# Designs tried in a protein design chat: VH-VL binders against q9h9l3. Part 2

Target 1, 176 residues: q9h9l3
Amino acid sequence: PRKMVAIDCEMVGTGPKGHVSSLARCSIVNYNGDVLYDEYILPPCHIVDYRTRWSGIRKQHMVNATPFKIARGQILKILTGKIVVGHAIHNDFKALQYFHPKSLTRDTSHIPPLNRKADCPENATMSLKHLTKKLLNRDIQVGKSGHSSVEDAQATMELYKLVEVEWEEHLARNPP

## First folded at step 12 (VH-VL)

Design x25
Fold by OpenDDE, fold request of step 13:
Structure x25 (fold): chain C 176 residues (1-176), chain A 122 residues (1-122), chain B 107 residues (1-107)
Amino acid sequence: as target 1 above (176 residues)
Amino acid sequence: QVQLVESGGGVVQPGRSLRLDCKASGFTFSSYGMHWVRQAPGKGLEWVAVIRYDGRYTYYADSVKGRFTISRDNSKNTLFLQMNSLRAEDTAVYYCAKGTYRYDYTGYFDYWGQGTLVTVSS
Amino acid sequence: EIVLTQSPATLSLSPGERATLSCRASQSVSSYLAWYQQKPGQAPRLLIYDASNRATGIPARFSGSGSGTDFTLTISSLEPEDFAVYYCQQSYNWPLTFGQGTKVEIK
């Protein structure tokens, strides 16, 4: 539905040892997979580890990156009032320093029917990459160049659509 | 197969303007950053500009900054280079090049067009 | 800008010989280095990316190595079609820059 968006964020390492995960890119797509938001984001603290292999973030991306506070405002404006779909979305919200209502949150890493459809244990936490390959026959996060938050958000939305009807019914009967 | 076809090159006088087009096919154009790279006669390669898949991010070489504008029309799978205030030193074969990484604008150039010659002379 | 200096300017070799091309950066570019081949009248072709990854369709005789400031392109055994100009390119920072090129010519 038009009230549904999918989000994926990439984080870099900040802090003394680079152990603090700071938002460096955020991508939001609509129900159809159209990109609504895709920005590189400048953390408030010095980047110690770009984590490029995983994040896909490079120093070049930070040259004209959007300051975190500004980006956060833009993102929150988009998310407000929407059903937000993500994979392990807790990490994204944490990086955003934002809490979306649980009733409006959909985490594809915790949807038993989705795992069942993928012939995985219902209570297991499967990776986005695995689910995407199994259910969509598509390869994401390939190579060593890092993730693409746009692709990941799109995949997440498509996965959710596979179980949307039954999951929404489940949630209606069992509100979080 | 990936194909890039440049057009719009020609002979122009200094101070004039010229627009180059690059028609892309064989890949999802709207998902990749695109670049312009030029090569003066008998010289090496010089990166000119890049534009992200959605056109929201652009970078230019200092030599063309303020004079050249890179743009794109994803609905037409076409990349553009608007060249204003042309100088003799802008004389070169201009290549459009596909960025390597999807939804990125950094990296390398995995596919190139055949190039179009721009000659700036009085 | 990051300046890439290639050496030698010209490399004269015979078919079957090993070619070693150098690219040195004025500052560290980590592994963000690519190699291109250009033949007369043709567009460049990507050979190596990320210093050591061979691009799709590139023969195994081409290999790249190095990190930081010193990089090497090796052609283990030159084929007649390998005589061309080779460029290195860094993608570590803006602006993207190329080396001045090394011409591999037949001896």
Scores: ipSAE 0.926, ipTM 0.957, lowest interface PAE 0.5, mean pLDDT 96
Fold by ESMFold2, fold request of step 13:
Structure x25 (fold): chain C 176 residues (1-176), chain A 122 residues (1-122), chain B 107 residues (1-107)
Amino acid sequence: as target 1 above (176 residues)
Amino acid sequence: QVQLVESGGGVVQPGRSLRLDCKASGFTFSSYGMHWVRQAPGKGLEWVAVIRYDGRYTYYADSVKGRFTISRDNSKNTLFLQMNSLRAEDTAVYYCAKGTYRYDYTGYFDYWGQGTLVTVSS
Amino acid sequence: EIVLTQSPATLSLSPGERATLSCRASQSVSSYLAWYQQKPGQAPRLLIYDASNRATGIPARFSGSGSGTDFTLTISSLEPEDFAVYYCQQSYNWPLTFGQGTKVEIK
């Protein structure tokens, strides 16, 4: 049986007017929610907008942050060969400049049985905050101090566990 | 509920070493950054050092860089400060302080211990 | 290093009066500023964080305001237990720094 991890990333704004999303933090947890990786990452381009209200990233975090190329190598080594769970995970992979095999990817924003458990429209794209409140009775992303990628990755793993047996069987019958 | 208890203070001669311990309870120690803050007798507060919840990131005040080492043992809910090459100017009450934000090491100090006195004198 | 300058050094007032304490930073700290209260023989206590948010259990008579370089702690009506030393602290940049303190004492 294949090992499973959950990932969540925080992005800052680079490029003209800060519109490009660049990786500034990445957190990876194991099946039990233990932290395997949690690093601040220095983008290769100048940071225009820290987006702190959402990202939780400040200039202080960039002091001694790991350069993007090095961090990417560390992260990909952890992800290779594993089932990777995330929420809207395409955005995380885009920030990593990485393609993970579809057969090993699980996206909690696109699992109809999970929405059904939350009493939400089966094919709606629901926020991680909303699903976590409904199904785990837990508040994440509280206040204006930004998101915690560790908390978000942990919540994502716990949500997936609620539908893991059903969804893994579905994917076995319907290979991507 | 949150408690922080410092120990290891005492009187030492200049150039000697001491280790301070801070035992924590009443919160998930392994989720929070921890700090040392000191106060010389009759003086104000001076931040000394921080360590992130997992020990991966530290930062030090310039006055102690190269002489002091902050560390933690999450299995024992204990924060440490190893103080080497002590000077008279290091004489202070040393407080253990909990960081405000889970899974971060920036921010403020929402809970404090009662402190342990370190006196550096010949 | 960001220097925080508190004024006045001592504020002599009677119970029931309004206290206004000032903290000025040597460069902008945005809103990353906290206020602490310390009574003799005790550890400091967090009052205000992020310039204006009251910490848990802090009475409504305490309020914080300001941004950038100029910050104010206001105690709307002094109670006997409020006579203490007050410190501001910035978390904008490394190293973290405190002001030198303002003593609020009975007139």
Scores: ipSAE 0.778, ipTM 0.907, lowest interface PAE 1.0, mean pLDDT 93
Fold by OpenDDE, fold request of step 13:
Structure x25 (fold): chain C 176 residues (1-176), chain A 122 residues (1-122), chain B 107 residues (1-107)
Amino acid sequence: as target 1 above (176 residues)
Amino acid sequence: QVQLVESGGGVVQPGRSLRLDCKASGFTFSSYGMHWVRQAPGKGLEWVAVIRYDGRYTYYADSVKGRFTISRDNSKNTLFLQMNSLRAEDTAVYYCAKGTYRYDYTGYFDYWGQGTLVTVSS
Amino acid sequence: EIVLTQSPATLSLSPGERATLSCRASQSVSSYLAWYQQKPGQAPRLLIYDASNRATGIPARFSGSGSGTDFTLTISSLEPEDFAVYYCQQSYNWPLTFGQGTKVEIK
């Protein structure tokens, strides 16, 4: 358990037309759901689209947000050596401009047993919201105020815990 | 139901200090930003300070910055406002208010306490 | 800071009448505007958030509209319990600020 953390990031749009997804918040929780890290992050480039309805990020959050480079260092320090659980986690890592070892990565959007448990096609990519509702009977990402990366990270961890034993065994037999 | 109960108000002389407490119940205190808002007698509302759920983010109104400190003890579901160097213009009913959004220190105030009166006078 | 100016200062109306309250921001606050009701001797109560969303338990007669710098709180038909002071509040930027309030009083 101490080796496992869950991460969720929120991104805003930067670059031309806001098509570049830039990290604006990162939340990391431990196996128990305790928040280890939760920071608003200032992208290196001008924010064109806060994507608030999705990200939950507002201009107000950026007033004293942690510069990306600093935040990235902090986050990487936490993630190093850990099994990192996330949902569609490749997006988070991309935003972080970081690549975690595949063998230490758990993506709840690509865990067939989890989908099976949720009565979803095993090879489908289900949303965190859907899985959370189905398996945890909790509503996340409600309304138009945007996501909470803390809640999402917590949900992600809890979802993974449902299939942890089975999936870890699978991975042991089939290392990535 | 959400309840916020302020305490610690009273009469104090200028330059003195006072600490306000706000006891929260009926919600997951440790997941919400908390605010102090004050209202001078017969006047409007003035936002004073906010503290994020984990205490890592705080913001203050310029009128109190450097003199007031917002803090919290999540284990006790209690919000604090340490008021130092009090001035006559700090006289007001002080409300603790719950932030609307989980794990966010922005937004609005969806629940308020009944307030505690702080009177700063010579 | 963003200054919110409410108008009118006082609105004298009778029960059953429509109340229209204005809140103008010194700069755009997007939709990050809330309305509160405060009755004498009571704490404020959240009515509207994000310019147009009714808070939990708020009657349908209360509605908010607007974006940018101009916002309106409408009470379609005043009930006796609606006579109070109403404040707008912006959450677009720090510091959070309130309007000076509009008193809705019985005519």
Scores: ipSAE 0.928, ipTM 0.958, lowest interface PAE 0.5, mean pLDDT 96
Fold by ESMFold2, fold request of step 13:
Structure x25 (fold): chain C 176 residues (1-176), chain A 122 residues (1-122), chain B 107 residues (1-107)
Amino acid sequence: as target 1 above (176 residues)
Amino acid sequence: QVQLVESGGGVVQPGRSLRLDCKASGFTFSSYGMHWVRQAPGKGLEWVAVIRYDGRYTYYADSVKGRFTISRDNSKNTLFLQMNSLRAEDTAVYYCAKGTYRYDYTGYFDYWGQGTLVTVSS
Amino acid sequence: EIVLTQSPATLSLSPGERATLSCRASQSVSSYLAWYQQKPGQAPRLLIYDASNRATGIPARFSGSGSGTDFTLTISSLEPEDFAVYYCQQSYNWPLTFGQGTKVEIK
């Protein structure tokens, strides 16, 4: 069977007024939650806003960070041919400047069975923090020091596992 | 409870090498950055080096760059400091310290070992 | 590198008095500042992190304040066990650095 990974990225602000989201960290975990990749990534453009309160990224992380082009190549090699799970994963792919096949993409922010398990409206977009608390009884993204993309990727995989059988069957019957 | 136990200190002549070990227990060692911090007798604290939870990122104080190597073996819950080309100025108690933040290597030092003395003299 | 200058070098006080320790950074460290206590023959102990948060198990008499370049550790009423050396440490930039220490001693 096809291997499954979960991805989470942290972005910093580049471009005018720091409004462009550029990749500064990427974490990839396997089905068991083991870390396959976790790198700080130096954007090709000047960082205007580290967004540290949410991203957890500081200038310290950038000192030995992997240049974006090199990191992107490493990441895409890991993702190619795999089912990739993420939360609001479009943002991660946009930061990677990459499109993963829809048939191999899973987005925990838009899975109706997962929302129903959390007693949420099936069409609502639920935060990773909220779903993780409701369904896994875990607190992630605690405090003001920013998010951990490793913790977030691990939580995303565990959430997907709760609905994996049902959702994989649904997608087989309803190809995107 | 968290415990960090350093070993490998001793008396050594200038120019020689020494390796320090730090055995960790009571926490998930493979999730935290680890540091070495030293203190010369009667002096203040000096940060030496850091290694990220997975070993992929390191940073060194200028005073030790090129001479010291920080490493870890997560399967043995052990942190290492290889110290080459030792100088009299490296004489200190060396502390193993746990980083505060999971899956990071910045921050502060929430748990410390009791230290191991390295004396460099001829 | 960021230099942290602590003052005073020595603070001589009696039990029950308020201790006020200063740490000044050579450039802004935002709020990335910690305080440690070290007693003779012991390893340092984390007291305060991120300028103002008490570490786990630290008594309420310890408080931290400040941001940017000027930081203060306050011990509201000194206990006998509080006579020690105190260090500040910044985590704003590499390399990580400590202040030179303030010794709090019994008068």
Scores: ipSAE 0.797, ipTM 0.914, lowest interface PAE 1.0, mean pLDDT 94

Design x25
Fold by OpenDDE, look of step 12:
Structure x25 (fold): chain C 176 residues (1-176), chain A 122 residues (1-122), chain B 107 residues (1-107)
Amino acid sequence: as target 1 above (176 residues)
Amino acid sequence: QVQLVESGGGVVQPGRSLRLDCKASGFTFSSYGMHWVRQAPGKGLEWVAVIRYDGRYTYYADSVKGRFTISRDNSKNTLFLQMNSLRAEDTAVYYCAKGTYRYDYTGYFDYWGQGTLVTVSS
Amino acid sequence: EIVLTQSPATLSLSPGERATLSCRASQSVSSYLAWYQQKPGQAPRLLIYDASNRATGIPARFSGSGSGTDFTLTISSLEPEDFAVYYCQQSYNWPLTFGQGTKVEIK
């Protein structure tokens, strides 16, 4: 099988009212859950809202954060040619200002067999937290400290592995 | 049960070096930032250094910057503090402390070792 | 650095009494404030994190409140084992810093 990686990004708010979602952390793990990349990223614009309760990003993280352009290059190098697994991954790609080929993208928020396995409506968009708890019996995104993109990426990969065979067969028959 | 056991403390003359070890158990060591915090005799707590879970990022208090080096060996669940150019004011009990948040190096210290005493005196 | 100032330096109370400890930051630390308890000859123990969250295993008599620059640790009814030194700590910015401590002693 093709090399797979899972990605999860955390975003902070930039712009006049903090409505612009800017990449502030990116974590990439391999098929086994090993961390390939995990960096805090400095947005090109001033951070207005760290969104810490969700992002987990704090001011301390930005002290030696990797500039966005540099980080983006590093990330894209890792993603190129791989099957990229993510949850609601369009947000990650948007934050990265990058679009991975659809045929090489796997979004665990849109995999009906995964939802079915979790006793959820197949066409519903379930949260990563919910699916992880239901299918992996693991708690992620606990507390008020915000998300861990590493944990989220690992969970995403593990979730996908549960339905990998079935879903890859489906995609083979129904190419995006 | 989370356990942190410091070792390596002792009496040393000013200008000398000392390395502290902290053996961790009871949690996934490689997923947490680790800290050193010290306490001079009869004094309060002073944060010394932090190292991220993967060892790639470190931060130090100004009082030790350039002299102390925090490091870790995740394969051995061990945290280190290399202390060079020791001064009398470095005399303290040195605590190994676990970071609160997984895959983060900020936050608080939810578990502490019992500490190891470092005495710097001529 | 962010300086945390605790008050009072010493608090003399009897078992059963309410203890109120203050921690003031030189600048806003939002809610990134923790409280620790340290008994003689022991390592500190985390009591409260994020200003008001009780750490695992901490009795309900301990509570934290506040945000910004002013924080309070409250012990609703002092137990004999609660007589110790208490430290606040901020995690808002580097370097991490502690208050100078408040000693809660038996009257």
Scores: ipSAE 0.895, ipTM 0.948, lowest interface PAE 0.6, mean pLDDT 96
Fold by ESMFold2, look of step 12:
Structure x25 (fold): chain C 176 residues (1-176), chain A 122 residues (1-122), chain B 107 residues (1-107)
Amino acid sequence: as target 1 above (176 residues)
Amino acid sequence: QVQLVESGGGVVQPGRSLRLDCKASGFTFSSYGMHWVRQAPGKGLEWVAVIRYDGRYTYYADSVKGRFTISRDNSKNTLFLQMNSLRAEDTAVYYCAKGTYRYDYTGYFDYWGQGTLVTVSS
Amino acid sequence: EIVLTQSPATLSLSPGERATLSCRASQSVSSYLAWYQQKPGQAPRLLIYDASNRATGIPARFSGSGSGTDFTLTISSLEPEDFAVYYCQQSYNWPLTFGQGTKVEIK
């Protein structure tokens, strides 16, 4: 009965020397990879470093972006009560100023069976790009125009589905 | 093979409206931003408008803002331009153009249609 | 808005000669600049994107260079099919804008 979504965020640099990571894009997809939410988000603080090489965010995207407070409300409404899948998902929640219940959180960067399936060390932290190439035969995050949070969220959901039955059973036996 | 086919051009009087269609094939239409670009007879290119892959973000050239509306129907692989309050200055060939980058609406135009002529005259 | 000024307006050359086309932006566009070719009665064709990358299927005789405000399209040895109008286009800010074009014609 409990629905599952995948989330990925892109961050820009705010604060002194642009070292603070602030939310600038958030994409949420459903179990089938359909886009439920994909908005550019205007941080409440001045953007010092767009980090475009990695974030894919440029000044053009901010012109019609949704203010952070409004976007956060929209995003949390979608996440409430759902199993949320992400990759290194603590960074996404930090940018949202939010922590989803641990029992409803799935982090593809820390699922040993997924690493094993990729012929990687079971307890190593593997990048989304590496796992996606190895297990889905797809290239994501290609070129110097930055990451796509839509692509990354879709890849994250597909990766989780490869181990979903096994991992959900494991979590049922070992509640977090 | 990517193909973009515009239709709906014609001759209309100033102040009237016209709707242009662009039928797309040969690529995943719902993943790409789409643009309209126009060219007045004997003149250069002018960017008109963009719409993001999902329709959530649009932007317009100042010359058409408030009069033109870009939209899309991803179930029919079709891009639209609703052109209201037409002026003589809107006379041009209108091109449908595909954006270069997936899940974005910035960038460049890697595929173009052959254009449809809109003439605004009395 | 960012104004792109192309020079020269017309470039009269013979086949086999080298063509050098200039595009100057009214403010920095970083490397977010493309070049297009348009032949009479045809839609534009993307040649160069991100200042220097050739689009798919574009011959090696076409090259782009520059960043900031000054950009160049070079055609190393003109072929008969290269006599056309060339436009630069920036994708740095809204609205997207084109230069006014450079016509490359047979002398």
Scores: ipSAE 0.784, ipTM 0.904, lowest interface PAE 1.0, mean pLDDT 93

